# VHH binders against o26223, part 210

Target 1, 191 residues: o26223
Amino acid sequence: MKLLWTSQHIKVTVHIDGKVSKMDVLEAIKTRRSIRKYQDREVPEELIDKILDAAMCGPSAVDERPWHFIVVRNREMLEKIPEVHPYGAMVKDAPVAIIVCCDSSLEKIPGFWVQDCSIASQNILLAAHSLGLGAVWTGVYPLEDRVEGIRRLFSIPEHVIPFSVIPLGYPAENPGTRDLFDPDRIHLEKW
Key: E = the ipSAE of ESMFold2; O = the ipSAE of OpenDDE; V2 = 0.75 times the mean of E and O plus 0.25 times the DockQ between their complexes.

## First folded at step 11 (VHH)

Design D30 (framework vhh_7nfr_2; at its last look DockQ between E and O 0.01; V2 from the best seeds 0.00; counts 0 for: pae E 17.4 > 2, grease 24.6 > 24.2, placed apart)
Fold by ESMFold2-Fast, scan of step 11:
Structure D30 (fold): chain B 191 residues (1-191), chain A 124 residues (1-124)
Amino acid sequence: as target 1 above (191 residues)
Amino acid sequence: QVQLQESGGGLVQPGGSLRLSCAASGFTFSYYWMSWVRQAPGEGREWVSSISYSGGWTYYADSVKGRFTIARDNVKNTLYLLMDSLKSDDTAVYYCAKHKYSAFPDTQDAFDIWGQGTQVTVSS
């Protein structure tokens, strides 16, 4: 890859490693499924880095990008998550989980951090899928008992809000894709 | 005080080695991708190398691949560029730069903080 010199451009010449997924964007979106069963197999740090890079590329309201991420690999900590998150039972069986957080000090428009963190969470799911991993979004916000439980468990500061817990790993299940297109939900020009 | 401060430049003979350092302060260094960018005499800026916030991902310009190694120490808040088999064409001012986001940097606007630069001269 070559870019020409301009007043604001930096010359870049690079050949990126061919280890990127061959799955196109539409295929990734349509075939991603929630995965709750994982192989007893570690996820390399390099794949987590790639997933988090993708998470941070999402759009955010007024470019506030309020997201922070906690990567949890410690088995004892993963086993404690279901105690404060009843619908997160599968987290204890995952080799790793990502906690998506909002740093409220970075928020520029009240309330839009929820959308920002939702976008980051979805990008994690899509990136994981494109790399041959499985993941599932387990909700934390807006349930205050779960927010406080996760905050205490991971020593999260008061100005930071845990939004979601996303366990991920190599899939130990293969649910079929879903046919979700419903033309009755599309209205042309008026209701 | 948000700043990046380079050091380790100097005069070296062709085939020699240098280690550049960049000390970061005033921001959470471990959260950001970092790059080295150089500017040769009479030329524009050329991207040299990038490293992810954890150090797990690195990219190199074709001109330096196999000769340079980018590294970081998140405990010391320091970025490094280890330069081996230096050539006269590597003569430039080397800048460290902080990415605005963990995306591929293709313009000066992709970086929000730049260091002062350190001169590397490869001669005789």
Scores: ipSAE 0.118, ipTM 0.681, lowest interface PAE 5.2, mean pLDDT 83
Fold by ESMFold2, look of step 12:
Structure D30 (fold): chain B 191 residues (1-191), chain A 124 residues (1-124)
Amino acid sequence: as target 1 above (191 residues)
Amino acid sequence: QVQLQESGGGLVQPGGSLRLSCAASGFTFSYYWMSWVRQAPGEGREWVSSISYSGGWTYYADSVKGRFTIARDNVKNTLYLLMDSLKSDDTAVYYCAKHKYSAFPDTQDAFDIWGQGTQVTVSS
């Protein structure tokens, strides 16, 4: 499958008493958890489009927008990812994964593509959660064996750097919410 | 100012050794693969060796494998080429080159920044 941008944007919403209901952004951020178990259920193309739209809404250094995304639904390819990504075992069980990449030819200021692709990756996680999906970020860059393994597996060209692999699907687990706020990490005016 | 500056070239006898250095400035050195490329008199540029951004992967042309060693120091922003068992056909200008991309180069199009080069001459 190939995801193409169209002039039409389809909203995926939850309706309550005839009103549109959306997850509050702070609620989404606080309740998102890494999900590593997925239902045997397809993820509609419309939801993937919404997630990738959100990924591309992130800020980037000098608006360089260096990101590219590979959408993987092929069962055989999903099953091969753990062979080159030792902490990506759950990917074989996901209905779909998104590979976040940097196109280094789009880089306008050296070295900020890591932040740019991190922002896009986090937006994927939040958007998936707000749409009722679970996801987890599995790291690729800066581990060179993983970068090269993923590049080889997906025929990623020399100028493109695979950054992360994000499996996603309807969740089959509920790890609950965590309270991670630590006021000792907050410094006023100086360290 | 973005630049690569090679040093360490010179005249050496066949079978000898030489160490080349390349000082990088003006970009984040540790984010990019780096290569050595050489150009013999009257010839095109020939890829010699490449090293990944962390130094964990190294690659060599068949003509230099087992004789040359590429290395990098990401703290000092410096690329190195240790050349052993030099032959007369190793005579060339050696260039330090920054990759556009993080993979094995196919052509010199893979590089966007080049040094001025350092001359290596192997003479009996």
Scores: ipSAE 0.000, ipTM 0.110, lowest interface PAE 17.4, mean pLDDT 84
Fold by OpenDDE, look of step 12:
Formats: structure tokens, sequence, C-alpha cells
Structure D30 (fold): chain B 191 residues (1-191), chain A 124 residues (1-124)
């Protein structure tokens, strides 16, 4: 049964009743922190929708948009992720995780998908933060064991590459602010 | 115990309407996508419709598009299927199914919990 994804019928009724984040883009970027502790609180679908929308708004090489997103709320699956992702311990504590994947069949230029999926992942983090959620980027690619682990766990096709696992939830920690500006990393005209 | 229980099936004439319900228990209903799947006599299972967590995303098979509406009430832990303009070809047992993953179902393996089904018969 070829479930013909007719793209046309996704009535995304985004119930706009979600509080429009008043956080400006610079504030979001500067104040974002990795959050690894979460409240025992559900994340509304509306927020996930907004986050995914943001994830798809980034640029991609030749507009290839190779990304796919697996939204995971199944508790059993969330609890299994740390088994194949040694640094993903916090995922089991999150109410939801987004797995960012690349469909290699969508690549127009080989290799740029890493940049594309990185942009998507970062947008997820920023959007989450702006919406009052905490998230952390847990890298999957390019570590083969993690890639294969996630692939098997979620039965991801061979042509699709899991890139990152991003748990999300309402923050149960406050790491504080940091200044990461380093003028020694800035080179003018030449190295 | 995780359970899905369908209701609302029955005998209707062509052109008639039915409303199916599926009561969910034993899991956090709002955490999962839900689907309706039907099986006609002598036929395999056919996907009918799917709905996301809060109903923001809905999907329909071409065979039911424009006639059926999937909905859910997360407060009542209930999934619905509104069936209008029923046809004889809609005769089947209708099953409520819980998704394993937060995605459009591409295979029958996408579901981990099924109801017992409710019979819908469309006949003159």
Amino acid sequence: as target 1 above (191 residues)
Amino acid sequence: QVQLQESGGGLVQPGGSLRLSCAASGFTFSYYWMSWVRQAPGEGREWVSSISYSGGWTYYADSVKGRFTIARDNVKNTLYLLMDSLKSDDTAVYYCAKHKYSAFPDTQDAFDIWGQGTQVTVSS
C-alpha cells in the first residue's frame, strides 16, 4: 500500500493560541544554553509545530532541504536512546525529542547535508529557547556507532542518516549566562 | 492496561453518516498520534486517517478524503471519526490504532496498540 503522501492535505491547523515569543533573535542566540534537566511537564504540540517550522526555515545548499524530523514522545523509545547514545542520558528524562535526519536522496550536492542539518538543528535550539523550552544538541553523526544505533532503534532506512538527537522540555535548570566572544578568534583580511 | 475501545458502528444506508469513537486508556493519549484503519471482508487492512497530538495535522486516504473527518479530544482521551456520505465500499471493521512514532504511518508496523474494532455496514 503506497501511502501516497499527497503533500496537499496537511491541514496544519496551528492553533495560534501559543504565546508568540517576545524574544528577539539576538537575545535568543546570546542567552541560549544547553539544558539537560527537564520538568515533569508536557510540551504542547503547538510548540513542537513552531519549532519544526523554524527548523525548516534555514537555508540549504541549492535549496535541497534534505532534512527530516522524527518527533519522539514514546517513553520506551526515549528510554532506549541512551543505550545507543552514550551522551544522551538526558533524553530519557525529556518529554519529547526531535531526531534530525538527512534523506540522502534529496541531496543535490553531496556533503552539504551536514551543514543543512546543522542549521536545522540550531534553529530547533533557538526556537525552543525562545518559546521557553530547554534543549540540547546531542550529536549522532558522524559517529558510526551512534548513527547505526539510532538507525536500528527507529528503523530508519539506509538512505536516511540520523544526524542529531535533540531532547526538549521545560527547563529544570538554569546554567546562567556566559560570554563566548573571543577577539583572538577574529582575523582581519588574513590569518 | 493499555486499551483502545471503538464504538459507534452500525448499519446505515448509502449517503448516511456515522460517528465513531475510540476510548483510550492506560497511556498518555496526547503523547501519541492516532489513526483509523479499516478492514473490509476478504480484504487487507486499509489505512483511513491519522491525526497528530492535538489535531494540528490530519491525513486522509484518497478514498475517504472530503467525506471523513478525524478528530480527537485529549481531555476525554477519545479519538473520533466522522463519516459522511457513506458508500457501500466503506463497509468494514474500523479499528483505532495508536502510533509507535510521531509520524505519518507508512506501514502497519507503525502501530503498537489496536482496538477490537467496530463494524460499519453501508447497505440499502
Scores: ipSAE 0.006, ipTM 0.285, lowest interface PAE 10.7, mean pLDDT 88
ESMFold2 (binder alone), look of step 12: mean pLDDT 86; pTM 0.875

Design D31 (framework vhh_7nfr_2)
Fold by ESMFold2-Fast, scan of step 11:
Structure D31 (fold): chain B 191 residues (1-191), chain A 124 residues (1-124)
Amino acid sequence: as target 1 above (191 residues)
Amino acid sequence: QVQLQESGGGLVQPGGSLRLSCAASGFTFSYYWMSWVRQAPGEGREWVSSISYSGGWTYYADSVKGRFTIARDNVKNTLYLLMDSLKSDDTAVYYCAKHKYSAFDSTQDAFDIWGQGTQVTVSS
C-alpha cells in the first residue's frame, strides 16, 4: 500500500446518521462503539489507506512493528469467515474486512506481538470511527480453531499469525454513548 | 538458559507402551508449538507429532497416527508423548523440539531448540 494524502494537514471528521462532525481524540475514544450493521455501500480505498496508516502508528515493543494486514473485499471470501469464526456472522454484511496479522519473523521480543497487534487493532477501530465508519473487533488469537481456520481460508504462511478480523463499513446503527468511568478501579499510591 | 531435557525412553517389547517426557526451561513454553522428531539407526530425522501452544491442535505422522498421543502441561512446562502398540519400526532416538515461530511447521528447518534425545528400542 501507498499513501496518497501524506502532505495533508486536516482535522479528523466523523459522519453520524448523515451528519458530519469534527472529533478530538478524547471524543473519538469515548464515542466509539462496536458496529455490527452496515449500509450496502462501498468504502473508498482512500479511507482504508488512512485507517491502515493509523494502525501502523502504534507503539511496539523494541519497535519491532510485526504487523501485516489483509484487506478483504471479495464477497465470497467474506461469506466464508463465519464458517471458521462463529461470532463473525456480521462480516457477511460488511463491504470490507481487515485481518490483522503478526509476521513472527519480525518479532524481536517473544510474545509481545500480542500487545503490538492489539494496539494496531484498536487504532483501526478509532480511525474508522473518526472517518465516519463503523467497525468491530472479532477475536481470532488465542483461539486456536479460529487461528488455523483463518490461516487456511486466506492462505496465510506458517510464520504469520492471524490476530483479529475487523469488518467495517458505513454504520446502519447508532447504539449511543456509554459512561464507563469507574473510580473504584483507580488506586492512589498503593493497592 | 534455553534447554529441553527428554526422559522416559527404554527397551520395550512389540505391542508395549512407553511415555516420554520433555522438561522445558528458559523460554515461555506456552507461546510455542512443540514437536517430537525421531531418528532411526542409519536414517534421517523423521517428524512424529506436533502440539499447538494451548494443546488444542495436534498433528501426527501417518506412521504413528492412532498409536501415539502428544500432550503438554503448560503449568509444569512439560511435553509428553504417549506411545501405544509399539512396533520394531518405532526404534529410534526421540527428540523434543521447539518451533522457531508461534506457528505449526513440520519441516526440519522449523525448529530452533532441540533436546539431547532419548533412546526407544522395540525388540523381543
Scores: ipSAE 0.000, ipTM 0.181, lowest interface PAE 15.2, mean pLDDT 84

Design D32 (framework vhh_7nfr_2)
Fold by ESMFold2-Fast, scan of step 11:
Structure D32 (fold): chain B 191 residues (1-191), chain A 124 residues (1-124)
Amino acid sequence: as target 1 above (191 residues)
Amino acid sequence: QVQLQESGGGLVQPGGSLRLSCAASGFTFSYYWMSWVRQAPGEGREWVSSISYSGGWTYYADSVKGRFTIARDNVKNTLYLLMDSLKSDDTAVYYCAKHKYSAFEGTQDAFDIWGQGTQVTVSS
């Protein structure tokens, strides 16, 4: 017989003076790179809490905030993700992954949850980078086979949609910074 | 300061039941997968059961499946192992262990914090 006595008390604070490198917002945006190789080193729970706090601080359509997060540290579960996500091979080698989900029951404006969960995903990437971690966004939605595979693997309810899988850890690679500014994509006053 | 402390072991007859508890302190218990690992006299360590940080996922060794139940109370920072239909082969020191990377491992490198152990003796 299965007995479950579980209660989660996860609290994050925005007023912790942590020992992290100084990086301003523009520097974080410009220097963030996708990281797919990780050190064999645990990510402290305090850093995951800070990252998830940042994820929840994104703007959302009519403040619906439909996001839910699954934090996966179990190596057997991480090793199964590539079975249902063909381009998620790096996930099995990460110490932790965050699955960004949308609870459709919280949706106030149809379709805008995709933007909401994209914002949450990007905030995870930026927050991880600012804290000295590396991460990569692996796409789940709108690919039906990946959505269903991830749902089944993590027992996600039918009204909840897995959006992205983001492995993260201390980086074991150091890709160079990119200069992507293209003035030809900027139109003044009119097209 | 970081510690796991087991209790609830003892002497029991075959077919009997015991409930083991593990009190955790010095880390955020609710964030980690937890396991029970046992060591019989003259044997290596054998993984028994694991539970996810939320309690939503559990694993059991084939030798104990259907007889043992793992549970946790994240408010009390306590891990449990409910042991039914005990056999003489269940005689061992039972350790509470905190996971580092994985819920299931047969090696010591899977765990970063271990308790002192509690003795379970099933008399023949």
Scores: ipSAE 0.000, ipTM 0.114, lowest interface PAE 18.1, mean pLDDT 82

Design D33 (framework vhh_7nfr_2)
Fold by ESMFold2-Fast, scan of step 11:
Parts: sequence; structure tokens; C-alpha cells
Structure D33 (fold): chain B 191 residues (1-191), chain A 124 residues (1-124)
Amino acid sequence: as target 1 above (191 residues)
Amino acid sequence: QVQLQESGGGLVQPGGSLRLSCAASGFTFSYYWMSWVRQAPGEGREWVSSISYSGGWTYYADSVKGRFTIARDNVKNTLYLLMDSLKSDDTAVYYCAKHKYSAFYETQDAFDIWGQGTQVTVSS
């Protein structure tokens, strides 16, 4: 067992079993950035499974959990996404993308699937970041042309709605981090 | 201007202790993981230790684990390396380095800003 010490506002962590600590939740939220440039490295299936597990852990209205996911690794298919999504050019350069979908047959309360799929999308972004990957959210719903383009490209049934496309990979850029805290947007007790 | 400036190096006897400091300026220090990296004469750079933005998480190279302590003061924008039980093999120039990405990485590709270095010499 090993002990560390601290003084004068210096913070120190104890390492007892030789195991290394990981990024905490607040650090992950604060430091996550949209990544649009990726290394030419395959993302292991194990990491994708962990990311999708995290996606499915989100809260959902009346616990309806309407999300389905398409994992796209095929280069030809990734290269076709920009044809139906004009701001998805970076997807063709990613080793993998996840399409977040809503199965409307699983919806229990009308309209809340949008919030459900937004939560799943954010969990994908945070999980990817915590695992050393970069990702970016690109919107599909509610733009009808993108919804139908993605639906046709990936043979998505009519009762399923594609919500977002999230390319992922090992980052090849560093946009830095930002301080976005704005106290003027916080109202106490009333507007 | 973004800068990292090391200090605290010097000559020390085997078994001695030193405290290195790194003063950071020109960026929001508290948002980034920081590392110490050393280079011994005639050798490549060796990663020594990393600390998370809050100081809650630390990583150490096996060669220094239990002897060195990495710490930070986010109010003073300063990174520290407390070095105990120094050995002749610890003789090197010690560099302060800022991580490129917000996540921890042990490779040299992980760093975008480097200090000028401070010399540590362990001998009698």
C-alpha cells in the first residue's frame, strides 16, 4: 500500500492496489468536445458494445426505451451518408458510425421519444469520450429529407425514425475545452 | 501567450528529495490533465506521471510509483512533482506537459504544450 500527501491546496490520490483511476463524470462532461477528424484506426467491437450499453442506460418517458441502434462499419455505406446528410461529410472519414433510431411501436407517451433519443445520443458522446474516442452528434430528425434519406439508405422500416448519426473514432484533432458557465441563465425561485 | 515554466531542479544525493514546480499561463489550467515527462542523457522521453484537471485522479510510471507524488494547485495555476528516495537513475531533464485531449493518454502524441525543462542530477 502507498500513501500520498497534500498541502497548500495541492490535491493527491491514494493508490493502494496499483490500479489506475479513470476520468470522473464531471470531467467527462466538462471536457467532451465534438470531434470531426479521426485516426485511421479501427474501433474494437468491445468499445462499441460498452458505448451502446451506456446509451441504453438513459432515462426514458414511462420507461418506454424506444431506441434502436445501427452500427455502420462498411466504408461504402459510410461514404454514402453525406449524399443524404449535407452536414455529415466527416462521417465518410470515420471508422464507424452509430445511427440512433426510435421504434415508434415501443412509444408509450406521444412525442417523448425525441427526448429519449437525445438522452441516448448524449450518453454515446460521453461514453466515447471516457473511452478515449472522439465523436460528434449530427442531426437527422426533424428534417424530413434527412429522415427519409437515411431510412432508404439503411433499409429502415416505416415505423422506425432515424434520429441522429454519430461518427466515432480515435481523435485526430484537439479543439481544446471551453468555459460555458453563464450565471445570467440561472433564475432563482422565479423567472 | 501559452507557457509552461519549470523550476526546482538541482543536484541532490541518492535518497534525497526535491520538489519540482511548473507555472502555467495563457490557458485555463484547471480544465486540462497535466503530466511530467523526463529525458535522461542519451535516451528518449519517458512519461513519469499525470494528474486529472481536478487532481482527483493520478497515474504513475512503475519506475517512480511510491516514490514520486504529482499534485496541482488550480488557484495558483501550478503543477508539482514531489520526488522522494531519489536514485541515480532519476537523473534527467524534467518537463511539464499539457495534454492535447481532455482524456488521459501516456503517449508523447498526447501533449501539445511543453515547458523548457529543469535538470535533476542525483549523485554524490
Scores: ipSAE 0.000, ipTM 0.123, lowest interface PAE 16.6, mean pLDDT 82

Design D34 (framework vhh_7nfr_2)
Fold by ESMFold2-Fast, scan of step 11:
Structure D34 (fold): chain B 191 residues (1-191), chain A 124 residues (1-124)
Amino acid sequence: as target 1 above (191 residues)
Amino acid sequence: QVQLQESGGGLVQPGGSLRLSCAASGFTFSYYWMSWVRQAPGEGREWVSSISYSGGWTYYADSVKGRFTIARDNVKNTLYLLMDSLKSDDTAVYYCAKEKYSAFPETQDAFDIWGQGTQVTVSS
C-alpha cells in the first residue's frame, strides 16, 4: 500500500504557479528523492527565499545557528563548480545552487556546527521538495580538496567553512519510491 | 567513448608486490573519484580503495590497509594500485571503477563505469 506515505492530521499547504498542493510532513520526508536532472526553467527568487527561511528554522546546538548561505545563479560560476567538486557535475545544468557554510566565529560548542549545517541542508532539500522542486546534497566538508576549492572559487573567508553545495530546479526525472524501513535497526530498551 | 582499461595483473608469490594501472578515456578524469574493486572466485564484489579527484583523500578496506596504496596521475589520466605483502586471499579480478553519485565512494552502487578487470593470482 502506497498510502503509507500520507497523514490526514498534519498538512502543509503549498502554492506553486497558481496550483495548491497539500503534502503532510511525513509524505514530504518519505517521498523526497535526490534529483540531479533539471528543466531549463528559472526558479523564482520568492521560492528561494522560502527555502532559506526553512533552512534557518532547524534546531542547532545551544542555538548557535552558525549557518550562512551563498545563492549562485551565475551560469559561469555554476559551470566552475564541477572543477573543484566531482560529484557536482550536475550543478552546471541547474538553474541555481545554494552553498551552505559555517561561520566558525558563531560556534558555541566545539564540533556541533557539522550537525547544525547538516540540519540546514536537509531542511533545504525538504522545503524544495514541498515547493515542487528537486535538489541534491553534494558533500563538501570534511573533504579538504572540496573545501579549499569552493572557498577559493567563491572568495569565502578563512573563518567560514563551506559545508555542502545543493543544486536545485524543477525536476526532469522521477526516481519513484523507496522502501527503506528496516526493523532490525530498532532495539528496545537496550542494544 | 568512456572507457577504463586495467593492466599489471599476473601471478605472484605470497609476500610479493604488483602495480596495477588503469587508463581512463572519454571523460574528464580529474573531475572524478576513482576506485578499485575486486572479485574473488565464487565471491561477490569487494571494494578495495578509493581516491579523491586531486589525490588528497584516500580510503582503504580494512583487509588491505597498510599493504596497498592507491594513487593517480591526472596528467596521464591513469589510476594506480600499488600492492605489497600480497596474500593468497588477495587472489581476485581487480576492476577500476568511476564514481557516479556518492559522497563516500566505498559503496559499490556508487559506480557507473567499470573496466574489464585484470587477474591477480597469489600462489603457491
Scores: ipSAE 0.000, ipTM 0.130, lowest interface PAE 16.4, mean pLDDT 82

Design D35 (framework vhh_7nfr_2)
Fold by ESMFold2-Fast, scan of step 11:
Structure D35 (fold): chain B 191 residues (1-191), chain A 124 residues (1-124)
Amino acid sequence: as target 1 above (191 residues)
Amino acid sequence: QVQLQESGGGLVQPGGSLRLSCAASGFTFSYYWMSWVRQAPGEGREWVSSISYSGGWTYYADSVKGRFTIARDNVKNTLYLLMDSLKSDDTAVYYCAKDKYSAFPETQDAFDIWGQGTQVTVSS
């Protein structure tokens, strides 16, 4: 990544070496936490573009890739999300949110869009974490009131289904890690 | 308790190499992105390089790309900057810095912990 900006405090130019960037995927998975408190600091457009690129790289049934994304930076719109999403109160404090949607006209296999959009949502969370941002997945589908509320709020067409709302920002909290491994949930060969 | 301590600076000739180290203590080093920032005489602070908590992602300023390598050892709680093909323009005090919450320092306020700095001088 190449980002150019300067400040009176520090001159910053960010460049990713042309070589493939690597990440310890297991550590990223283990250390990613839901972040619900954000700094009052802008998230650069280039970082959002990288996150959305990662979202679109997920596996999709018969390569249907039905996802569409709405990027919301408008403060007034972010402040309205909690009105239609009871667990989305933190969204109004985020500098940006991504709404993951399914365009049903792109669906090739009935019902698999849910898995497709789940993978896209997970990739957004992991990509955000890898870039030093915090995010949280707030569920929309399959809760009919939330689906219709979000659809009306963002003028989403009838053939498009809002799936999740993911606020993102520079984290203003540092939750501890969790060890969630439970061997009792692993069955060898049979239940 | 929370500290960053740099070492490894010195005087080198153009084209020479140096390895800077930064010993971290008092926080969970492996959870944070770490950066190197430099300040040349009479200039503001310039971001040099950042490394992700795992070491898998690295970013470099255009001025040092291809010459410097940032690395970390999470077992030893140590950050490194390997500097090759040094130029006179690289003369500066080099600071180790812990990113508060982000991999991309836009201002010096992006860092909550700073080292004391180590002087690098490149002259013939």
Scores: ipSAE 0.000, ipTM 0.245, lowest interface PAE 12.9, mean pLDDT 82

Design D36 (framework vhh_7nfr_2)
Fold by ESMFold2-Fast, scan of step 11:
Structure D36 (fold): chain B 191 residues (1-191), chain A 124 residues (1-124)
Amino acid sequence: as target 1 above (191 residues)
Amino acid sequence: QVQLQESGGGLVQPGGSLRLSCAASGFTFSYYWMSWVRQAPGEGREWVSSISYSGGWTYYADSVKGRFTIARDNVKNTLYLLMDSLKSDDTAVYYCAKYKYSAFPETQDAFDIWGQGTQVTVSS
């Protein structure tokens, strides 16, 4: 008899029914780190749905909400991302990646879609962290070769702009926490 | 009440086929990875196959790969194991098991709900 799974895997509790590990918003913001090494474990679709719900809750200029998302789980497609994104090598080892896109036909104020998609991307990172996952933002826009590479790879229409590729999974590294508070960057009443 | 109930076991000849079913109740079936685990007389438990919450991912033990197919119906809350080209070595009690977590791979102690089992006997 051979067992495929063993006690060598670390069990992380995933609470789906409304009991969650206690991580307040400030703790989530301060302890989130870029994670580039992932366990060989699939991320549940329920967690992806929660992450994307959080992504869509961000503020958007004149409420244009131009974001669209591509969820990539196919290993062959994940393995092709590093070919068009030179700093996306870790994507091939992730169980899933989210591509954040802007549908320019939804844009109401020129140029603010970059801020909208940045907010959505950050919310993905924070939501993933709060759910016990690790993720990293790999930049696509405004690098034209990466934009066109990702567009072609995923058959993205010309009026849609790929903004970021965010691989995510259960973390296989713990880089620790940073203390980044710098009071010299805070000005009271005037510059 | 949280339950898993297997059915479809029986006696079959070598090379035959059988379809096992597992009816789930008392939890949100579509949230969880489900597995089939078997136990032959006098032996330990052997993992057979697992399927993701959506059915998009399936995994098989080397001993059954190419012969067995795991499937699920999330509307009917039912897990299936379709067994083709059965061999005498497939004789065992087959258990339906729910992962405590929705991710794979997991240890055996990650199963929090087990069915009663259904006997499969492959003999001439």
Scores: ipSAE 0.000, ipTM 0.118, lowest interface PAE 17.1, mean pLDDT 83

Design D37 (framework vhh_7nfr_2)
Fold by ESMFold2-Fast, scan of step 11:
Structure D37 (fold): chain B 191 residues (1-191), chain A 124 residues (1-124)
Amino acid sequence: as target 1 above (191 residues)
Amino acid sequence: QVQLQESGGGLVQPGGSLRLSCAASGFTFSYYWMSWVRQAPGEGREWVSSISYSGGWTYYADSVKGRFTIARDNVKNTLYLLMDSLKSDDTAVYYCAKQKYSAFPETQDAFDIWGQGTQVTVSS
């Protein structure tokens, strides 16, 4: 595949050898941090599409894939999220947020939608990190006041459950790395 | 003071090697994708290579792939371009550029900060 720049006085004919990531999977997992401060910069729609593609690639119980996503870019709507989510204040400053939802009509095995939506949420965080963005998971389910608040705010149907709100953007902070490995939590062959 | 300052250019013979450096100041270097862009005499700007904020993703123009390596040091706020097997066609002023977005830079509008450039001349 060749990309050609023609309108900005740059002569570029380039063959993309795919994305050559030097951030292997383990390093991405280890270096991802919750980011709550964002630059005043638009996140391209193409990056959101890549993140959502990654979200849908997670394993799902009995392959039920019950997830739906709401992409929120409207500043007025983003500013209302803290009114129904006390720990969602950072969403006001994000250029975009993704609301991860479960469509209960797609559930094949009771209760596993929580794991399914957790996997989708984590994939959003990792994909955002790999693409140079920062994000944070703000919990909605199982706190019923938050669930109903978000449902009303975004006109979510009664059979759909909002699970998490994930603001994302270009990072305006760089929290340091951390070493979380604890061998005392590993038991060999029995407790 | 927001600036990018290139160094490491010079005159080399075909087949030679050079290492370019770009010192960044006045912004949080580790938050941004960075690129190298070159301009040959009488020509327009040509994108050479880009690197993600973490260094985990790199892209190369087909003309330099396998010969050039882009790298960064986020502790030192420095971007590098390691150039091997230089050809006369690589003769250009090389610019360090900061990207607005974490994506392949499809147009010149993708960049908001440019360095002053460093001259690379490949001749016998």
Scores: ipSAE 0.000, ipTM 0.157, lowest interface PAE 11.4, mean pLDDT 83

Design D38 (framework vhh_7nfr_2)
Fold by ESMFold2-Fast, scan of step 11:
Structure D38 (fold): chain B 191 residues (1-191), chain A 124 residues (1-124)
Amino acid sequence: as target 1 above (191 residues)
Amino acid sequence: QVQLQESGGGLVQPGGSLRLSCAASGFTFSYYWMSWVRQAPGEGREWVSSISYSGGWTYYADSVKGRFTIARDNVKNTLYLLMDSLKSDDTAVYYCAKWKYSAFPETQDAFDIWGQGTQVTVSS
């Protein structure tokens, strides 16, 4: 497998049924890595719009779609995130971050908003990667102190739950490929 | 105010049965996994059983499997533990506990709300 970087797309050669084929979707899934170092470059709003469109296309339990998003570009605000999120140090160095939130008033089935917001978060990571950007998921929910810290910092109402903070930007690092396939986790016909 | 209040403990002879209740208030009970945890005299806390937010999934410690049944009533905001075939080894203070997260806890340090406990003594 060979990885090629472009301005808005990562091109990878993928093996399918023993044959080599170019598959953009599988390429994006297999080559996405957490990126924590960013270039000092602005991310165009058009790319953020595309990423958020992709985030909202995820499946959700009983089609509840409880997600809301806060786009943070203000440097002062980005620099305050590590104060309420100890493992979010990279956020202050990112040109932009997206906060994935759940509006609990939109929840139709209790508890499934976590899966809904997880799907939205993953779609953000994958869409960013496909557009030549790097991103990383930093966890907020279910850690109460982080949830309350982020809520206060961004004036989030009490019926809205901040789920994740995803800094993103043009990558300033290129981590190597990892082989994560584990056949011991695949059970045929029964456990 | 967020509270968990256990009841139903007492003295029972070996082979007997007890039903513990835990009344929950101050949070959306139906959103959270709930657990029973016990502490025997001079021992650490031992996880006993957990139940999903809907009641559709239940888990038991090997020491109580087949003898205890965990249940919940989301309308009454109450958690139950039905204990059958009680042994002297079941003597402990029984606590109901809420997971801080809406998922099954793997350690006791993950519980954010604890009740005051109810004493179960199994002896002749």
Scores: ipSAE 0.000, ipTM 0.098, lowest interface PAE 18.6, mean pLDDT 80

